# Designs tried in a protein design chat: VHH binders against Lysine racemase. Part 35

Target 1, 368 residues: Lysine racemase, of Oenococcus oeni (q04hb7)
Amino acid sequence: EAIHRSTRIEFSKSSLAYNVQYTKQVSGAKTLWLAVKSNAYGHGLLQVSKIARECGVDGLAVSVLDEGIAIRQAGIDDFILILGPIDVKYAPIASKYHFLTTVSSLDWLKSADKILGKEKLSVNLAVDTGMNRIGVRSKKDLKDEIEFLQEHSDHFSYDGIFTHFASSDNPDDHYFQRQKNRWYELIDGLIMPRYVHVMNSGAAMYHSKELPGCNSIARVGTVVYGVEPSEGVLGPIDKLKPVFELKSALTFVKKIPAGEGISYGSKFVTSRDTWIGTLPIGYGDGWLAEYQDFQLLIDGQKCRQVGQIAMDQMMVALPHEYPIGTEVTLIGKSGKYENTLYDLHKHSGVPPWKITVAFSDRLKRMVV
Short names: E, the ipSAE of ESMFold2; O, the ipSAE of OpenDDE; V2, 0.75 times the mean of E and O plus 0.25 times the DockQ between their complexes.

## First folded at step 18 (VHH; framework vhh_8k46_1)

Design w5 (from v1 with G56D; at its last look DockQ between E and O 0.84; V2 from the best seeds 0.00; counts 0 for: pae E 3.2 > 2)
Fold by OpenDDE, look of step 18:
Structure w5 (fold): chain B 368 residues (1-368), chain A 122 residues (1-122)
Amino acid sequence: as target 1 above (368 residues)
Amino acid sequence: AVQLQASGGGFVQPGGSLRLSCAASGFTFDDYAMGWFRQAPGKEREFVSAISWIGDRTYYASSVKGRFTISRDNSKNTVYLQMNSLRAEDTATYYCAAKTNRGEYTPRYDYWGQGTQVTVSS
C-alpha cells in the first residue's frame, strides 16, 4: 500500500451503515451477511470487515478460505461463511478457524470425516436449484448429506443450508419462481439447520415476501456497497448511498503552450496556453484507460482529464494555476458537484464492479 | 414532447428474423432503462426485454431468451430488439417503454410508445 501518496480511497462508514439498514428494512431480514469477497469488491477486505459489525452487519461471507483466514488473522472474530468450495484437505483448517463451510457433495463429507480428527466442522449445505454452479441437485442427495451429518455429529455440525438465485433481478421472474419452487420442493420435509439463507441482493430487494421461512437472512453485497442490483431496471440508482470516494492531489503543475501534446502518443494537443496538472494515479492503480477524458473535480469545478492515462500518472487540464498538493476528487463530492461510481460507469461503459475490483492493493484505503 | 417511435415490425415466416427500433426524444435518454413489451390479441401485455441505461445489463423473458437481443445506442437515442428464430407465438404488437433510473422503487414505466405489429405466419 502506497501510503506516502495523496491518492486514496476513502470508505464511508456512515454510508455502509445506511445501506445495511436500508437493505434490512426493505427485505425484512433480521440478519445480514455481507459478502467481502474479492477484497470487499475492491473496497478493502480488512478495513470493511473491521467496521462491518459496527455498521449492523451480522456476519461476513467470503469466496475462498484465504479471505477468511486473513480476516481472522487481523483479529476479527465475526461470523464467516465460506461461499466457495474448498479442497477437503483444508477441512481441518476451516474447522480451526470456525468457518461455516460450504459443502456440495457427500463424497466430500466422507473424505473430510477421515481427516478431521478431533475437529468439528460447521457445515453449510449447498443446494443447486438452477444456478448450476455448486450444490446438490436432488432431494435424495440432500437427504443423504443430512443423514451423514447426523450420523457423524462428532465431526460435523449441520448449521447452514442455502441456494443462490441466478435471476433475482430480472423483470421476468419466471426463472426466479422456478428456482424458488425447486428450493421448497427439495427442502420439504427435511431437517433444517439454524441458518437457512437464500436471498442474494436481488432476492432481498425484490422477492423477500415470496420466501416464507427463508427470508430472515440476507446474504448480500451489491446493495450494501451502494449499487442497485438491477442498475436502474427494477430499482432506482439514487436510493442507496455511495460508500467510497477516490481522491488524489496535484503533484506537478505547469503551463503548457498551445500546440503541445500531452502524455503518450500526444492524443491530446493543447489549443491554447493551458495549465496542466499531474496526478499520481494511473491504470496500474486501477484508473483504467477507459476513463480517459473523465471530468475530475478540483476546487468545486470540473476539470477534464487530458491525454492518455499512464501507468502511475495522468494529467488534468486546469482553469488556472493551482499549487502542488491541491486536492483532486475523482469519485466523490467537491463543492456542488459530485462524481459517482455511476457517472464513471456511464462515461466508460465499464460495469460498476469491474470498476471497483480493478483498484489495486497499491491504493491507500482508509475509513472515514 | 416525449416520443417513443417504434419501427421494424412486419410479416415474417417462422424461423425468420426482424429488428425493431425505437427512437426516443423529449427526455434524457441515457437516464432511462428501456424495455420492450408485447401484447397479442386477447392476452395481457407481457414483458419481453429490458436494458439498463448504459447497456451493460440486459434482461429477457424466458420465452424469448436465446432468440432475442436487446441493445441500445445512446448517441442515437435508440433502443433495438433483434428478434431471431421467430415463432407464431411471437405474433403481437410490440411496445417500447422507458423507465427512469431515479426515484422510487416502482414497476411502472414512465413513457410508452405506439405499438408496432409483428406477425409470424407461414
Scores: ipSAE 0.852, ipTM 0.934, lowest interface PAE 0.6, mean pLDDT 96
Fold by ESMFold2, look of step 18:
Structure w5 (fold): chain B 368 residues (1-368), chain A 122 residues (1-122)
Amino acid sequence: as target 1 above (368 residues)
Amino acid sequence: AVQLQASGGGFVQPGGSLRLSCAASGFTFDDYAMGWFRQAPGKEREFVSAISWIGDRTYYASSVKGRFTISRDNSKNTVYLQMNSLRAEDTATYYCAAKTNRGEYTPRYDYWGQGTQVTVSS
């Protein structure tokens, strides 16, 4: 992180808490597990994980073992689910760190049984209903896994079972219905564990009432980070709160005569004497080239970004002289104006989830 | 007043193509997702296609995926449906609809056009 400059993400604890509660209210889920994969969708793995519980999050979900280990090493003992498959040789480590661990095959369980020694692994069984990514696809295979877990209870606890919907945010719900019907067919008559979790963001927001007995747990990311899963097709874009603001400050200000080029290749040329400000953010921070010409907010006014965005800096046209240190809001509120991820999406064509994931490790992240 | 005027329907033989247009007025088109729906005689209205307010996310019913293409031109307040490889089962009245991207959640589209007839027959 670059902590000795003004450029920063201010992550809102209160907005995260609001989105968690809103998601629980709409979905009816009593339990919410927050996905913190991909550096908490760009917001900061540890920064978000440290505040999640007080925001009403009941557990964390990561993609890979190392993400879970990092959270534990930071002193966080919250519930952690590892969604991605792990190499069987790391099963003892997953047990020692107390992860609910995703398992996709009986062969994996048989191999783990031989190496767990005195360890007991908390198992989350993956069921493939049509995502075609991981998990067993037949009731026989699922039953064989459950029986193996029961026969080897010295080494395994059968604690979770899940599937993942591929099309939960599609207005054509035929594929969702096919996956749903397959899910209930596969689990019918089987012993069910404590954690039954099938709802991603779209299923939670649009389909939870169609999932009786399997709608108590929402395993979500997008919606809690303030992004409507269908981007306005199935639900409104203004009910979830933005979870962060992106801010910087002017480091240089000068008046440029008419006819002068700005930045690389002089692609922007002043048409009149113009005040130009410089701020310390560029594509090396994840403020991508596609965001060129986006309107920034300074002192409650819209000020157009001008010239090519450099790796570490960019320029903005100012309506008058501002002192060095004047705050610049790239995403967030200033006076009566607000820039949202949706505004940047509309301007750049880059969708909100790609915008936030692109923020680099250099970009300072603060919880407010 | 809000208007959604669908056009471009007609008679076509199987395997043929049509392009539907829906011109919108009376609301801020850029703030709306747009959809196409169809209704054959004696059947319920069914979803065909939708496009997000910015236009970069598109959705298709499985029965038309790969054959139909939705697009929008926000400068002309118009949504289009390019229909290729038409089949007899595509025969229906086609309706365009608009759904706000703001406000409270609602499962329904806010505005509906009067429709344009598409007839696919040999």
Scores: ipSAE 0.445, ipTM 0.775, lowest interface PAE 3.2, mean pLDDT 92
ESMFold2 (binder alone), look of step 18: mean pLDDT 79; pTM 0.794

## First folded at step 19 (VHH; framework vhh_8k46_1)

Design y1 (from w1 with R108K Y109W; at its last look DockQ between E and O 0.94; V2 from the best seeds 0.87)
Fold by OpenDDE, look of step 19:
Structure y1 (fold): chain B 368 residues (1-368), chain A 122 residues (1-122)
Amino acid sequence: as target 1 above (368 residues)
Amino acid sequence: AVQLQASGGGFVQPGGSLRLSCAASGFTFDDYAMGWFRQAPGKEREFVSAINWIGGRTYYASSVKGRFTISRDNSKNTVYLQMNSLRAEDTATYYCAAKTNRGEYTPKWDYWGQGTQVTVSS
C-alpha cells in the first residue's frame, strides 16, 4: 500500500450505515449479509469488515476461503459465509474458523466426511436454478445431500441453502421468474435450514415480495455500496448514498507551449499554451485506459484529463497554474460538481462495480 | 402536460430496419429512464429495451438482443430505438415509456406514449 502518496480511496462509514438500513427497509429483510469479496468490491476487505457490524451488517460473505481467514486473523468474529466452492482438503480449516461453507455436491460431502475428524462443518448447500455456476440442479441430488447431512450430523450441520439470481436487476424479468420458479420447485417438501437466502442486490430491491419464505436474508453487495443495481432504471438513484470517493493531488505543474504532445504517443497535442498538472495515479492503480479524457474536479472546476494514462501517472489540463499539492477529485464532490461512479460508467462503459473492483491494493484506503 | 410522441414506425420486409424516435416533453427528461415496450395483437405488452438517465446502462429483451439498439439524446429530449434485422415476430405496436430515477422503488413506469405500429411482412 502506497501510503506516502496523496492518491487515496475514501470509504464513508456513515453512507454504508445508511445504505444498509435503507436496503433492509426496502427489502424487508431482517438479516443483511454484506458481500466483501474481491477486497470488498475494491473498498478494502478489512476496513469494511471491521466497521460492518457497527453499520448494521449481520454477517459477511466472501468468495474464497482466504478472504474469510484474513477477516478472522484481523480479529473479526462476525458471521462469515464462503460463497465459492473450496477444495475438500480445506474443509477442516473452514470448520475451525466457523465458516458457513458452500457445498455443491454429494461427492464433496462424502470426501469431507472422511477427513473432518472431530470437526463439524457448517454447510451451506448451493442450488443452481439457472446461474449455472455452482450447485445441484436436481431435486434428487438436493435430497440426497440433505439426507447425507442428517445421517452424518457428527461432522456436518445443515445450516444454509441458497441460490443466486442471474438477472434480478433486469427490467426483463423472465429469467428471474424462471429461476424463482425452479427454486421453489426444487426445495418443495424438503427440510429447510436456518439460513434460506436467495436475495442478491437486485432481488432484494425489486423482488423481495415475490420470495415468500426466502426473503428474510439479504445477501447483497452493489446496493449497499451505494450503487443502484439497475442504475436508475428499476430503482431510484437518489436514495442510496455513495460510499466511494477517489482523491489525489497534483505532483507537478507546468506550462506547456502550443504544439506539444502530452504523454505516451502524443495522442493529445496542445493547441495553445496550457497549464498541465500531473497526478500520481495510473492504470496500474486501477484508473483504466478507458477513463482517458474524463473530467476531473479541481477547486470546483472541471478539468480534462489529457493524454494517454500511464501506469502510475496521468496528466490533466488546468485553467491556470495551481500549486503542487492541490487536491484533485476523481470520484466525489468538489464545489458544486460531483463525479459519480455513474458518470465514469457513462464515460467508459465500465459498470460501477467493475470500476471499484479494479482498483489495486496499492491504493491507500481510508474510512471516513 | 407530459407528452411522449413516438414516430418512425411503418412497414418493412423481414431483414429490414427501422428507427423509432420518441420525443418527450412536460417533464425533466434527464431524471428519467426511458424504455420501449411492444404489444402484438392478442399478446401482452412486453419489455423491449430500456436506457438509464445518462445513457450509460442499457437493457434488452432476449428476443431483440443484438438486433436492437436503444440510445438517447438528452439535449433533444429524445430516445431512439434502432431496429435491425427485423423479423415477423417483431410486428407490434411499440410504446415509449418513462420511469423516474428518483423517489421510491416501484415497478411502474410513470409515463406512456401513444403507440407506433411496426409491421414486418414479406
Scores: ipSAE 0.884, ipTM 0.951, lowest interface PAE 0.5, mean pLDDT 96
Fold by ESMFold2, look of step 20:
Structure y1 (fold): chain B 368 residues (1-368), chain A 122 residues (1-122)
Amino acid sequence: as target 1 above (368 residues)
Amino acid sequence: AVQLQASGGGFVQPGGSLRLSCAASGFTFDDYAMGWFRQAPGKEREFVSAINWIGGRTYYASSVKGRFTISRDNSKNTVYLQMNSLRAEDTATYYCAAKTNRGEYTPKWDYWGQGTQVTVSS
């Protein structure tokens, strides 16, 4: 993190807590697992994980083993689910760190059985209902996995089973309905574990009542991080709270005569004598080139970013001289104006989580 | 009063193109997602396309992906559907609809237009 400059993400604990409670209320879920994969969707893996329980989160979900290990090494003993496949040679490590571990095949279980020694692994079975990514696709294969787990209870605890909906936030719900019907067909008559979890953000917010017996756990990221899963087509945008602001400050201010070019290649040329500010954020921080010309907020005014975005800095056109140190809001509120991830998506074509996941480790993250 | 006035339908040969328009009045257009739905005789109304309130996010039914394009112009309170490579199966009455992006989670679309007929036949 670059802690000795003004540029930072301010992450709101109270907004996260509100979104967790709101998600439980709308979905009816009694249990909420927060996805913190990909550096908590760019918000900071440890920063978010450290406050999650006090915000009402009941467990954490990560994609890779090392994300879970990092959380444990920070002293956090909360429930952790590893959603992504792990190499079987790390099964004993997953057991030692107390992870609910996703398994996609019987062959993986057979290999793990040989190397677990005295360890007992908490197993989450993946069922592929049409995401076509991981998991078994037939009732026979699923039943074979369950039987193997129960025959080898010295090494395995059958604790979870899940599927993932590819289109739960789509107004065209044909594919959601196909996956839902396939799920119930596959699990019918089988022994079910403690954790049955199928609801991502769209399923939780739009389809929970259609998932009887399988709607107690919401395994969510998008909605809790303050983005409406359909981006305002199927649901409201005025209830979820944005969870972060991205802010910086002017480090240099100068008046540029009419007719001068700004930044690399002089592609922006002043049409009149213009105050130009410089701020310390660029594509090295994850403020991508596609965001060029976006309206930044300064002192309650819209100010256009001008010129090519450099690796570490960029320029903005100002309506008048501002002092060095004047705050610049890139995402968030200033006066009556607000820049949202929806606004930047519209401007750039880059969707919300691609925007925030691109924020580099250099970008300072602080919880407010 | 709220009005959604769909236009631009008509007769077209297979492989042809049409552009539908839906002019909105009586509500704050910028606070609404817009959608297109269609209904052939004897069939249920089905989703075709949608676009969020600012135009940044679009959706398409699988049967029309790559052939239809939804867009909106908030300065004109109008949503459009560009329909290319039309097929006989696209024959239907096309309805525009509006859904508020405020309030509660509900499956309901708030306002519906009268529809415009699209007929694809040789």
Scores: ipSAE 0.845, ipTM 0.937, lowest interface PAE 0.6, mean pLDDT 94
ESMFold2, look of step 19: ipSAE 0.838; ipTM 0.934
ESMFold2 (binder alone), look of step 19: mean pLDDT 80; pTM 0.803
ESMFold2 (binder alone), look of step 20: mean pLDDT 80; pTM 0.804
OpenDDE, look of step 20: ipSAE 0.853; ipTM 0.936

Design y2 (from w1 with G35A; at its last look DockQ between E and O 0.94; V2 from the best seeds 0.87)
Fold by OpenDDE, look of step 19:
Structure y2 (fold): chain B 368 residues (1-368), chain A 122 residues (1-122)
Amino acid sequence: as target 1 above (368 residues)
Amino acid sequence: AVQLQASGGGFVQPGGSLRLSCAASGFTFDDYAMAWFRQAPGKEREFVSAINWIGGRTYYASSVKGRFTISRDNSKNTVYLQMNSLRAEDTATYYCAAKTNRGEYTPRYDYWGQGTQVTVSS
């Protein structure tokens, strides 16, 4: 982490808390599990996880075992769900850390039973209703898994069952309905565990009333991170608060005469004498090439990023000379202006959640 | 008064193209997502496409993906639907609708325009 640099991601604790509460209110969910996979969507795995409980989060969801381990090693004892499959050889580890562990096959369970020893694994059964990523697809297989878990209760606890909706944020809800129907068909007549969870961000915000018996838990990411899942098509954008800001500062300032190229390939050429600022951020940090020409905010003014974005630096056209160290807001507010993730999305075509997750670990992250 | 005026419909042969326009007035256009729906005789109205307030996010029904393109010009308070590779099953009355990007979570669209007829026939 490059701490000796002005470039930083600022994560708002108060905004997170607000969004958690709002999500619970809208969805009606009693329990909210926050997805903190992929470095908490780029916001910082550990710092987000550390404050999650204080913000009303009831549990954390990770993708891989190592994310869970990292959280535990940081001294966080919150409930953790591992969403992705793990190699069976790591089942004892998952048990030791008390992770709710996603399982997708009977064969996996059989293998795990042989190696768990004195460990008892908390099991989350994955049901594939149409995402076609992981999970069982037939009622028979699901029954077999449940039966196995019951017969081998010395090594397993049947604690969770879930599915994931592929299109819960689409105005065309045909596929959502299809998955929903399949879900209920598959689980009909089966023993349910303590944690029945099917609502991702879209489902939580738009379909919770359609999920009787399965809407007590919201397993969400996007919405709690302040991004309306449909980006204003299905839901309001004025109810969620941004949690993400990206700031930097000018590291160099100079006046460039007309006719000069800026950055690699001289894709931008000055038409007049122009003050140019340099920022210590580039595509190596996650400010992607697609963001070229985006309007940055300096001293309450829009300033165009100019020239090709370099790996660690980029340039911005300035209306006048500024001192080195002048703050630059890439995402966030400056005066009367605000750059939102939606703005950058519009500019680049990159979805908000992909924007944030793309930022590297090199960027300093801080909770504000 | 709120108005959504759709135009651009007509008769085309299979494989042909049409561009629908919907001009909005009487409300703050930039605060609304815009959408197109269609209804064929004897069928229910169905979602075709939607675009968010800034044009950064688009949605399409599976039946029109790859063939239709929704866009908007906020300076003209207009939403467009470019329809390419039209098929007989695309025959319907097309409706423009507006949905606020503010307020409460609701499936309701706030405003609807009059329909424009699209007929695809050999």
Scores: ipSAE 0.895, ipTM 0.956, lowest interface PAE 0.4, mean pLDDT 96
Fold by ESMFold2, look of step 19:
Structure y2 (fold): chain B 368 residues (1-368), chain A 122 residues (1-122)
Amino acid sequence: as target 1 above (368 residues)
Amino acid sequence: AVQLQASGGGFVQPGGSLRLSCAASGFTFDDYAMAWFRQAPGKEREFVSAINWIGGRTYYASSVKGRFTISRDNSKNTVYLQMNSLRAEDTATYYCAAKTNRGEYTPRYDYWGQGTQVTVSS
């Protein structure tokens, strides 16, 4: 993290809290689990996890065991779900850290049974309804897993069951309907655990009423991080709040004569005498080459980024001289203008979570 | 009064191309997602494509993906559907629709055009 530089992400605790409550209100979910996988979608695993409970989050979901361990090692004792498969040899560790642990097969359970010793593992059964990634795909296999858990209650607690919708935010809902119908077919007549959780962001916001008995838990990231799951095709964009701003400042300012090239390959050539500013952010921070020419916000005005984005810095065309230290807003508000993840997606073709997950460890993150 | 005027339909042979246009008036076009739907005789109306208010996000039905391209020009209040590699099964009336990006979550589109006929036949 580079803390001795102006370039930073400012993450809004109040915006997160608002989006959590708004998501519960729209979806009707009584319980919300926040996905903090992939460094909390680039926002900072520990920074977000530390404030989640006070923002109304009821539990955390991660992809890999080490993400959960890092949260526990930071002193956070919140509910944690591990969504990704873990090697069975780590089952005792998952039990020790008190994770709800996702299981995809009976063979995994049989192997874990042999090595848990005195540990008792909290089990979340994965049901594959069409994501085609993890989980059982037949009622027989699901029933066999449930029976095994009940027969070996000294080592297992049957606490969760879930599926994941691949296309819940698609206006063409045929695949969502197929997965939904398959889900109810597979679970019909089976013993259900405390946690039945199927709603990702799209299902929570668009399909909750279509999920009777299975709509009390929202397991979400996108919507709570302030992006409408369909990017405004199926739902409104005027209620969710952006959760962060990305800001920097000018470190060098100079006037460049007409006809001169800027940055690598001289791809941008001045058409008139132009003030050029330099700011300390580049693709080494995750401000990708695809973002070239994006309009940055300086002093309430739109200023075009110019020239190739370097590893650690980039240049911007200025309408006049600005002092060194003048703030630059890359994502966020300046005066009457605002840059959003939707604006950058439109400009670059890079979708919101590819943008934010690409932010490197060097880019400092602060909670405001 | 709100109007969505779809045009550009016609008769085309298999493998051909058409470009549909939908001109909008009577509402703030820049605050709306736009979509195309189609309905063939004896079939239910089905989703074809959609584009968000700013143009950065698009969706396609699986049956048209790779062959159709949706776009919009907010300065002209118009959404387009470029249809390439047309097939007999693309024969339908094509409707444009508009959905506000403000307010509440709802499954419905706010406005519908009257449609334009596309016929693909040798």
Scores: ipSAE 0.846, ipTM 0.938, lowest interface PAE 0.6, mean pLDDT 94
ESMFold2 (binder alone), look of step 19: mean pLDDT 80; pTM 0.800
ESMFold2, look of step 20: ipSAE 0.838; ipTM 0.936
ESMFold2 (binder alone), look of step 20: mean pLDDT 80; pTM 0.805
OpenDDE, look of step 20: ipSAE 0.866; ipTM 0.948

